# VH-VL binders against o27280, part 214

Target 1, 266 residues: o27280
Amino acid sequence: MDSMNVPEVLEIKRIVEESESVKTFIFSWDFRREVRPGQFVMVWDFRDEKPMSVSLIDPVRSEIGISIRRVGEFTDRVHGLSEGDLLGIRGPYGRGFELMGRDILLVGGGIGMAPLAALADEATARGMRVDALVAARTADELLFLDRLEAAGVNISTCTDDGSCGFKGFAHERLLTLEENHDMAAVCGPEPMMFQVMRILDERDVPAQLSLERYMKCAVGICGQCCLDDTGFRVCAEGPVFWSQELSRVREFGRYRRDPAGRRVPW
Short names: E, the ipSAE of ESMFold2; O, the ipSAE of OpenDDE; V2, 0.75 times the mean of E and O plus 0.25 times the DockQ between their complexes.

## First folded at step 10 (VH-VL)

Design G64 (framework fv_bamlanivimab; at its last look DockQ between E and O 0.67; V2 from the best seeds 0.00; counts 0 for: pae E 2.4 > 2)
Fold by OpenDDE, look of step 11:
Structure G64 (fold): chain C 266 residues (1-266), chain A 119 residues (1-119), chain B 107 residues (1-107)
Amino acid sequence: as target 1 above (266 residues)
Amino acid sequence: QVQLVQSGAEVKKPGSSVKVSCKASGGTFRSYAISWVRQAPGQGLEWMGRIIPRFGKANYAQKFQGRVTITADKSTSTAYMELSSLRSEDTAVYYCARDDQYEGYFDPWGQGTAVTVSS
Amino acid sequence: DIQMTQSPSSLSASVGDRVTITCRASQSISSYLSWYQQKPGKAPKLLIYAASSLQSGVPSRFSGSGSGTDFTLTITSLQPEDFATYYCQQSDDTPRTFGQGTKVEIK
């Protein structure tokens, strides 16, 4: 591996408590190494390594933030860390979001809001009008609302249980929102993204969607994140894809492959 | 925008406890924190601690560890600060404020609660 | 703890004057510095955050600058309503700490 692919041991500068299950870890970053919203990094806790989206990009302070949801042993360990502790980070990897137009729609579900939060900051900084549809199972799982508001984002919320905003799913809420967007960025549960993509296509809104697949190498070599039929590597050709690209991916919205390569339905 | 309204002035004896409330208007708590800051008469501002009402995690300044308890009730959108073993030096105006977790500034502030500790 | 030192502790100025208040941190706090205005009997009001970002609704005559350890609050043309006490506050580390304050009085 090139030196660029060797994890840099970085100190956790700050920890933001996003929710009961999500923390954002802040690190110093050398922006000679560019990072774009939608790209991911590999986080190494010296035992295991996992891909994580960048949720904060601050070139003024030379900082990045990585939002991590507690979902297993690795993330449990990471969530046990404190400010001043160390993590290995290599990257960034993958294709990030491309901003175009004047009006942008963000549709995010759960931790999928992480890359979209970073995108929102960039978009608003560019003077774009940003609408964000933030979805979660419950009100307590809605992420980055305060950040988004502070950035000037117009927020709509929906929750499965109706505890905040629209009761229902993101695609249902989307049907009730205006259609005048130049582009959309989508990230969240794949079933959600699938439905949202269909609506956006019907509205002729160009859409980019960030996929989640099992990644091992992050450099397009191991093939663990390859999408069936197309051969797209999520770590290399993605994780951000245009809707036109995903239309060629039969497994999208239907199933994924686990670390053993087995099909796992959504 | 959220507004913070605090409970009324308190007069307490040394050794007693005081519990100040801070109610947030405009709906339910979000992921922001509520910090408590006090100001003795003619003095500066002193941070006491904070809570993230959304999931009840609190942190305290070392100076007040063991003597201050910060809690929150999501159902009423109210944060509380309880200070025990009161001393005359605890005489101050106590403020709650919204604490941005990313930037760390305080905005908005409650109107303040005067607490007087006297024999 | 990070110590915040303001200078001066007090100053006298006239309407229309340029006023400058400084704040020094005992260690680098990057740009995690906020400025507040407090009037007697009132809660502090946020003026500047992130060292130089003007809070919404705050007059443009207020500005902040600096990074690391040295920061400055500037009022380009003092107005009658600006006579108050000003505080800096660091948000780089816990506990959050404030400067001792600068009282701006009418000359």
Scores: ipSAE 0.709, ipTM 0.882, lowest interface PAE 0.9, mean pLDDT 94
Fold by ESMFold2-Fast, scan of step 10:
Structure G64 (fold): chain C 266 residues (1-266), chain A 119 residues (1-119), chain B 107 residues (1-107)
Amino acid sequence: as target 1 above (266 residues)
Amino acid sequence: QVQLVQSGAEVKKPGSSVKVSCKASGGTFRSYAISWVRQAPGQGLEWMGRIIPRFGKANYAQKFQGRVTITADKSTSTAYMELSSLRSEDTAVYYCARDDQYEGYFDPWGQGTAVTVSS
Amino acid sequence: DIQMTQSPSSLSASVGDRVTITCRASQSISSYLSWYQQKPGKAPKLLIYAASSLQSGVPSRFSGSGSGTDFTLTITSLQPEDFATYYCQQSDDTPRTFGQGTKVEIK
């Protein structure tokens, strides 16, 4: 009867205000429908539906959390909701992160820390050593530091303006960190992810990267398909890709496309 | 490590109001919620309400609705709890505490403000 | 509102004793339960959160267990500084509510 393709109307159990622009909405969840870090759900406010990454996965408490940044009309409406209000949730969708080895590096920028916070919980529960590099424009935009600390994660921070931790960009901070890792997971603005990927490749660290623009490809929506190196649009399973696969995509880290399909610099 | 420092003891007459302050230092004041908890002499702990300073949103226990107002001044990193129409039963120590948004535990706590309502 | 009930309301114990305090919620609160210690004239101190997570700096003789409606705080090998009043608190719903307290006194 209930499938992942039909929205389930759920009550907002709790709202966590992460920053001035980010809230986490927590729902009771039936874990007969498995959710993995890196997957997303479609959030429906009974008018519009948008993909959102799952940022909290708690089977013991039977809860999931969805972190949403205020960026437009849909997210403004959702941010106006209160505990007890209803939202439609459909999913989960997409391929999540895969964990391997004993040591993992997480590199997150802004809201990109949301899926990585869920991944950190899973990695620490497995007994892995977790190092996280958390990047943002300012200290007030650093997300999930308390959750990462509670999980036993080793945290490094950087801000563009120097208001917390290293002053500079994530890739500049990463160059000063010379720890070996069995793998890495990266999520944030594409230019940041591209620079981080290059450093990890030089260090021979396999990396998985999560790309928000490819979430809809996983549910078969044509306008969100990946481009290959010949410029043709192809449907690819996302949002998580290994760095080797992303090396095929000339757009990655260089430009995006507008609704008319024209190249626009980041 | 954030620390919370409260205003000093107050003695008030029935029917008046009292406003207790709670100043945060060490860390970003707007990064967390502040709860207010009172304790009457020889009694247990009673939650009054909370505020998330970055949004100015306050929630109150129903028992105090209409009498309690919780506010925050972000420029001075200070939260306030104002209780009006005071009765002798409002005699208590009033605490502010950092309220963890995910877990809902209280840590750290302010030192407490004794409010005595007499005469 | 969720009602929290502690038992016993008071107990007498000697240094070195094992002390157990229970807390019952009027409805399921999952693991959204914290334990506090309060000494006379002082603010409460967080001991345990998430039913079983020991707060940094709290001695390992303190432990918490339970889920749903029934929770326990255990103090192994009671020390002189542990004579105090203990409170449980639920954070699953608003308003936040506390147990009535358990006073641990010298036997």
Scores: ipSAE 0.647, ipTM 0.836, lowest interface PAE 2.1, mean pLDDT 87
Fold by ESMFold2, look of step 11:
Structure G64 (fold): chain C 266 residues (1-266), chain A 119 residues (1-119), chain B 107 residues (1-107)
Amino acid sequence: as target 1 above (266 residues)
Amino acid sequence: QVQLVQSGAEVKKPGSSVKVSCKASGGTFRSYAISWVRQAPGQGLEWMGRIIPRFGKANYAQKFQGRVTITADKSTSTAYMELSSLRSEDTAVYYCARDDQYEGYFDPWGQGTAVTVSS
Amino acid sequence: DIQMTQSPSSLSASVGDRVTITCRASQSISSYLSWYQQKPGKAPKLLIYAASSLQSGVPSRFSGSGSGTDFTLTITSLQPEDFATYYCQQSDDTPRTFGQGTKVEIK
């Protein structure tokens, strides 16, 4: 499969420990394959392959960073790796975020901050003013705060337990923030994104949201990443969608599907 | 605005050990590494190793592997460096510094701890 | 280990002078290069990171340039408080390594 889209085996150049459960793995990357914030890669540990967010895009140094949360057997194995170890990477895939205007709001929950950190770097490089609402269950799970601060991002935090910033959910904090943005970018748990999308739509703020679905092929052939009513494939037509595109999708924010295609609650 | 405060100067005999402390100003909301760097009289700076106090993960320069132990106590926001089997060549000022994981610069630095190893 | 070589080892200058210090890495370190100022009896102080990014609170008379293997620290109008020893440091690889230092002395 020398002509097929197979993983390129790359050496882990650096590992950044973002939280107890999240690490960023940095690789050399040839930017003739362009990478945009919001696109994803498939990471192969020589047994399984899973989609992961690109969180660092640095063409000047020829590096990318891929942030991975430890959630199961595959990610446990990857978290056990060291600098110098190998991983396979396919991609990038999918539609990334588009920037517009001068003022952008980022709303990220948990690992959802990963693609938004990459977007923040691009937005600040363009001279945009960037506000970020960073959400997690606890203070210890807030991601990328130091990196965002170094980039000049204005950070608001919220935690479910109140250990840092506003106590409560991201959409509750959003109601108390100024309504002065030209666009928003949202990524996190789908129920959070649905609630945030509703508020942004009521405010007439153009919003782009990044979705996750079960993926296998990443190129739109297998249908495993399809959305319910539209036939949109998250790997091909997304993962980033405009809020108007998602308003036509019944399942968004309401349920998910298991590998067998059965509806299950979020 | 983070501050690092180190323990006081020490005078040691050859063959003994020294343990230097480094207390950070704030509790841990973020993942920072603490590096240890030494400077012999009239000499340059030499990196010894680092720890990420929140996770307890330490790494060492090969030159010091087996002689240096770097630890941290998250509850007191304090990192420690212990150097064993001291020689006269270990006479130096020992610094701790906050180590940025992405860029790898050191800022801020502790005030330094002078360690003198004499017969 | 990546060797960092600074030039010159020392220099003499007057207030108001432009001074230039160079740092060469034994292999490419991209832009993973920092500059520090150290005064006698004091800890080093970060001036520049990422080869050219000025640390907050550092006067704009300090600047850094370069990438790959060759890097330069420039002080455009030397002030009395700038007489010190300056070090470069690479962070591309472990162990982190420093140049041997450049002492800037009053003439």
Scores: ipSAE 0.581, ipTM 0.814, lowest interface PAE 2.4, mean pLDDT 87
ESMFold2 (binder alone), look of step 11: mean pLDDT 92; pTM 0.949

Design G65 (framework fv_bamlanivimab)
Fold by ESMFold2-Fast, scan of step 10:
Structure G65 (fold): chain C 266 residues (1-266), chain A 119 residues (1-119), chain B 107 residues (1-107)
Amino acid sequence: as target 1 above (266 residues)
Amino acid sequence: QVQLVQSGAEVKKPGSSVKVSCKASGGTFRSYAISWVRQAPGQGLEWMGRIIPRFGKANYAQKFQGRVTITADKSTSTAYMELSSLRSEDTAVYYCARDDQYEGYFDPWGQGTAVTVSS
Amino acid sequence: DIQMTQSPSSLSASVGDRVTITCRASQSISSYLSWYQQKPGKAPKLLIYAASSLQSGVPSRFSGSGSGTDFTLTITSLQPEDFATYYCQQSYETPRTFGQGTKVEIK
């Protein structure tokens, strides 16, 4: 864990444009620093540093991919970069997903499909049967469908507006899917994850959920990243948590905290 | 997923320009790149350039830099390749193809557009 | 630019034969190599990508192998519809480059 605390300056080998707001940046990687699906790295543009989940892990080709959604000044600058440009990368950090059993359900919303795409690759390489429920607001925001299809993943889609697949939310679509799985992995907006977790709990499917907010605390940037009630810190336990752990947290799925520590509803 | 349909054959004079279209139907147009590849009679395949439609960002083989312009119109899911200052050596079949961004293979291909440059 | 060299440039074979075509890159391209089949008057058709991954719908008699600089396409039991020209292509960097082609002709 925390194998490297000094940023390595890496050249952007390839850029994959996933959607209008999401790009995947691919780098050569020295796998003496092992990286697992669900872990993140700190991305440094020589001005600011932000945590980003690893979305592609390829030890055979010695490559990693980092998928970044355009949401503010830092990500706007990074999105302006080209192949051949440089970024600082340090890590990996955090607790990754654990695989068990013979079949897995992935439930991803928006950019939450990024760490799940890496997990899908590992699960299929292990011979697991993989079903993915990919959710977004519109068809244009569904991510990694071509990559998942190429990996042999069984894909279901849902969009809020009905532009692709089921019209509705991920948890509504999940209720129409009748197959049980040995485990599930979930990543996306917290309200979506909360609803999905409740359904999986009723079906006795053990689930891992990636709580990506406050990931920067895992590298010691601040010590105030706690979940209410249990006192969980992302740097100690996260970003991936079992559903049993999250079921004890009143904050999960109901409100978050702004930079000043105030409670903000979703 | 996606099918590519190209514009019809053209006969051009030396020194003129040709603009070939490639319309994508089905699939998500923004999730892939479009490459242009030509093939002169009895010859092999030659890559000319590619575009990533999301940003209109194109890059070209050095041999064609300055003569080729590749563009895309996302609203009509159509890519274009314009080649200027035509020479007899530009006589070829011109193909568009979906360029997989992760693997870089070409699939599917358009049916091809024959361009003949003659006086 | 990465140069791709195929061997042989042409070969004659009979139905049922095992056919092997090789492709060599001027520098390491990892496994970023694809194989295409082209018939007269038609666009190329993807057979293999990532050096060894069979494209959906392509018969299992086609297989690819290799990594780094040396790659092979094998057809284990040649069928009448397999007489065509075959091309390798690297996608490790731009510009994308193709081998010169291998024409598989009826004996």
Scores: ipSAE 0.561, ipTM 0.776, lowest interface PAE 2.3, mean pLDDT 87

Design G66 (framework fv_bamlanivimab)
Fold by ESMFold2-Fast, scan of step 10:
Structure G66 (fold): chain C 266 residues (1-266), chain A 119 residues (1-119), chain B 107 residues (1-107)
Amino acid sequence: as target 1 above (266 residues)
Amino acid sequence: QVQLVQSGAEVKKPGSSVKVSCKASGGTFRSYAISWVRQAPGQGLEWMGRIIPRFGKANYAQKFQGRVTITADKSTSTAYMELSSLRSEDTAVYYCARDDQYEGYFDPWGQGTAVTVSS
Amino acid sequence: DIQMTQSPSSLSASVGDRVTITCRASQSISSYLSWYQQKPGKAPKLLIYAASSLQSGVPSRFSGSGSGTDFTLTITSLQPEDFATYYCQQSYSTPLTFGQGTKVEIK
């Protein structure tokens, strides 16, 4: 019954450095406000507010973790904070991932591994077999490998430059993997997700994909968080969608829209 | 399964430097952090710092800041701890250990490197 | 820095005894506490992590409990191989810190 529209001011309990550009900030959380893998929160530094994926959900310790990549002024300021400093947190927002079957494939690109790391913990706790395909531009940008390994996840890697694992893109690596799964979860750059979705559809593997680009609409920054063809509002009906829903959306993986409705290629 | 093997014992003069190595085998070297912990004769355990080999970032305990340098060579799966301006109080066994960043426990440990500082 | 204080600093016990060692943190560390066993001339061995999680391969006579500032390691029926020094360690914040150690000696 706690309002998601009122930010709680929380103390940063711990900071985990995932890479040169990514940190996970850990906070105490009251689990009367349920959080599920695939949901996001709005992080407020008392100047600006941005959506961030929940990457750790630990009801035993009453903690959540929020992983943040350094990409601009807001994230630069947040990366400058220390344990004991305060941030405002609103949420959670959006629908999370649903788990089914015995086996799951996770396909993550860059920071898209953040919500998938939380999902890996839940899937493992339920006794599912978890395989992860972790993709990045370079080896130093592969995220959460330590955490996935600790959780007992079977890991495959690929990098654009070939510095770790398969040289190439996630969908190219997926084509060389013949194991089928009861379901898949995918999060990363939209063009990557589109190509991965097509392969999983051909293999008759139901997939859930997380679209992060419209999350800021959840707190009233804009009201136009919709996809072509279906009228879905990502912040209200996402960010997680089944592949069957996304296969009907002509803009998915091809272009995005600015606030004026103009098409912007990926 | 990860194993850590350290370089052999060293005897150093006051004011010199020592560089201890820690070679990892098994597992993916870059998928974990390495901490350095020392133990003076008959004393307890003292954390010196950690490195995350994936991006080469090291964090140090304030007591050693400016005197300790922790590095990693990903090509040889080896972490290094260099301690400069040695004093007799630096006589200790130096351990490297695999550091679980989320839980913060150490497992496995290297066998230890005895460093004796004397004239 | 978070200070870790163990009690007692040493104790004498007999085989079959129940041994309890306590560890107190100078501030709350949630459950970010590990226990190690060290025998002379050897590196420490992880026994317990996350205050109460038993490391694989460690005998079930070892258990940990506590949260916040007060933690306990219990050995329910001491064996000859358990005579050693035991250390607690916090991983809540850097610098990571250890207790001073508790030496478990033969009575």
Scores: ipSAE 0.555, ipTM 0.785, lowest interface PAE 2.4, mean pLDDT 87

Design G67 (framework fv_bamlanivimab)
Fold by ESMFold2-Fast, scan of step 10:
Structure G67 (fold): chain C 266 residues (1-266), chain A 119 residues (1-119), chain B 107 residues (1-107)
Amino acid sequence: as target 1 above (266 residues)
Amino acid sequence: QVQLVQSGAEVKKPGSSVKVSCKASGGTFRSYAISWVRQAPGQGLEWMGRIIPRFGKANYAQKFQGRVTITADKSTSTAYMELSSLRSEDTAVYYCARDDQYEGYFDPWGQGTAVTVSS
Amino acid sequence: DIQMTQSPSSLSASVGDRVTITCRASQSISSYLSWYQQKPGKAPKLLIYAASYLQSGVPSRFSGSGSGTDFTLTITSLQPEDFATYYCQQSYDTPRTFGQGTKVEIK
C-alpha cells in the first residue's frame, strides 16, 4: 500500500483566514507526490473524511494549502483547529487543469476561486496573461483578491448586491469584458458555470470547468461520481472537464442528484 | 493602497492604562491582519500581538499576556491596543502595521504613538 | 520562540561601499523572512520579503538571499540615504520575532 491511499498525518503549519466562512490550511508537503492545480485531497479529522481542492502549491517552500468553507459539522470542527494541530491528508486525486496559449480567463464563484487561485499562480509563473472574474454574493465573500493581485492578475469583480465591482452575476459581467482569450478555467456554483460556458462556447474559447459537487468518492469505482449521459467518473476522469464534454451532458446546469439518485432541479 | 493613522502621544502614570488607536483607510480593512509592535528608546522592535478584524480573533506574545488587549471596530476600520498596569519599562513608541497573512511581512506601518510612563 | 540574531550589530561604511548584513534563525524558517530599514524618528520601512523579493519602490541596490536558517541583506554602492538601522523579521511562526538590528553608520 502506498502513502497516497493511506492518510498521512500532517501538522497544520499556518492558517490564513480568507473570509468569515473560509480558511486556508497550510501543510508541509513532499513533492515526490506531485500536485497540480485542479486536483483534490481527502482531509481526515480522525472522525470523518471529506474531499477538498488544493488552493496553494509551492514546491520551493515544500508547502500546499487547502481552502475550506464552513458548511457543516465536519468543516466546523476543522475550522476550530489551530496551528500545530494534526489532520490526515491523502491524495492527490483527480485531473488537474491544462494550460495552453498565451492568455487565460479565470471565472470563479465563492469557494470555486480556491483551485483557480492555485492555477493563477502556475499560469503567471509560465508568463501567461491572466484575467480573473471573481464573483460572490457580497464584497465580504470575494476570495483571494490579494493573492491574485500579488500574482499580477487583472481582476474584475461582481457581487449580487453591487457592494464591490459590477452589480450582477458572473455571466452578466462576462458579457461586458474583452472577449479574446486562448482558454478559460471556471469553478463555482453549477448554474453559474453553465451560463459562463455558454458564453465562452459562443466566443469559441475552450474552457475547463471543475465539478466540485461530484467529489464524493475518491476511489474511481463509485456510481455517485458518474455524470448522467456519458458515464464519466469525476474521481477518475474529473473533476476538471472540457466544455465540449459538458455541453453533451443533459444534467449539467439543469439537474443535480440527491443521495437516492433522484434528479432535483437547481 | 492602505494607510494607517495612529492616535497622538500619551503621558501616563505608573499603574494606569493606555489605549492606542490605529485607523485604516484606502483599502478593505476587514481583509487585513493588524500587528502591534513596540520599540523602547534606543532598543529594537518587539512584537506584542495581532488581530484579524473580521473575526475579532487576537493572538498575543506571552510576555504581554494578561496585560494587553487588542480589539477592532469594523464599522470605523479602527484597531486598538490597550496596555494595563503600566511600568516605566513600557515607555516606548507603539506601532500598528498591516500583517500579510500569507507572507507575514508588515506593510504599511502607522506613524507610531509615543507612550511615556512617568510620575 | 524563534530567536533572530543579526551580525554585525553595527558597522561603519562609506558611500559607494558594498554592505552585507547577516541574519540567523534559531530554527529553520524556510523563506519566511523580511528585511526592514528604520531611520531615526520614523517607522520601519519594508525592503524585502520572502527572503529575496524586493518591495515595490525599493532601489535595486538592495537584495536579499538565503533560506532555512541563514539569510543575507546586501546593499551595493551604498548611498547617503542608506545610513539607517536594518532589522530582519521571521514570519514562519507566532510570536513574530525580529533581529536585534544592525546600525549602518558613516565611516
Scores: ipSAE 0.532, ipTM 0.789, lowest interface PAE 2.9, mean pLDDT 87

Design G68 (framework fv_bamlanivimab)
Fold by ESMFold2-Fast, scan of step 10:
Structure G68 (fold): chain C 266 residues (1-266), chain A 119 residues (1-119), chain B 107 residues (1-107)
Amino acid sequence: as target 1 above (266 residues)
Amino acid sequence: QVQLVQSGAEVKKPGSSVKVSCKASGGTFRSYAISWVRQAPGQGLEWMGRIIPRFGKANYAQKFQGRVTITADKSTSTAYMELSSLRSEDTAVYYCARDDQYEGYFDPWGQGTAVTVSS
Amino acid sequence: DIQMTQSPSSLSASVGDRVTITCRASQSISSYLSWYQQKPGKAPKLLIYAASDLQSGVPSRFSGSGSGTDFTLTITSLQPEDFATYYCQQSYDTPRTFGQGTKVEIK
């Protein structure tokens, strides 16, 4: 529908302070336009438009939430807004997560917990057992712990500096956790996701991974693209992909592109 | 999980101020707010204001605007409520409570601090 | 400010009775309503949030319903420990506001 591609100016209903650098902005939403965990919207501050993952989906209250990390000029401006201020929202876009089985493992790093928080709500509402491994550099950067706990999620934490939970990286912590899950969902820094994917593959746990960099491709901004030179196309059905799709991509977790299009190690 | 422990009872003279503390243990201030609610003898519950300790942002009920100041010290996981220009009508039990930012329910509650204003 | 009106202000009941307490908001608050139980000399205890979600550890005889402006707390088979004062609270807007309370007394 055309209304899907035109920004609606919506009032910020509530703001949740998730951390020093992350806020969740909550808006009223008409759920005749369905939104699923793993999908994103385009957020317009009347100067620039950026893709943001949906982190809260509440059709009973007719609300969505969008979690935004402060990383540059656009996000700094948005973080300066207050309840009652306006933002343009259009979407949703992209392929969301699919749920299957009885037991799910969520592995999130930093802001990657945002789409996984929405998924945790849906999985828990369906009666699934949910285990979450929440990883960050420091305790101050762990996100959504109170929300996950309220939803009945079994939480493990991991910080690089050891300030909360396991001291080390997400994949190192994962090696010490239970192996029996019907599926997994993973979102975070690409190198972390690559290491986690390898472990899940060895355990025969099907996983879906969310790649932030493909959100623009899903709305047609960059057209069709390939992640590597083997001709594999990932942008058309992103940002969420099954691990079997990503296992064929040589660049995943190894390289990124600079503004000139050159391969640069992570 | 989180437990809230408040400072002890206070007896104050009219015109003075009182500062009540609320220490969180077993968790952090990271994802929640702290609300202050008072209850006069034999009366109902009255919300005074809240703070989001991580951001330091406070909101106050208009009735208390200019008399109440709510602050937090993240390093000690302690929230404070200071009420100035005390009157006999301020005699009440003052509660702090963890305020869920998504739902706005209050749980857990501190045990309460009795403040008596008498001449 | 959103006004919360509870009814009745008090009621007398016997063990085993079905008790209903109502709460009305002066404007629509969606489902942003919580119910609390308070016993003399103690802090309030959360029973129900989001109008109908039972807090963990709260007996199943307690239930909440409603949306918009009209809400109900029901206790299906009153027990001796349920004699207390009950409060509703809206969290739709600031300031947060409470009902005036309903005292459930022994008949």
Scores: ipSAE 0.537, ipTM 0.764, lowest interface PAE 2.6, mean pLDDT 87

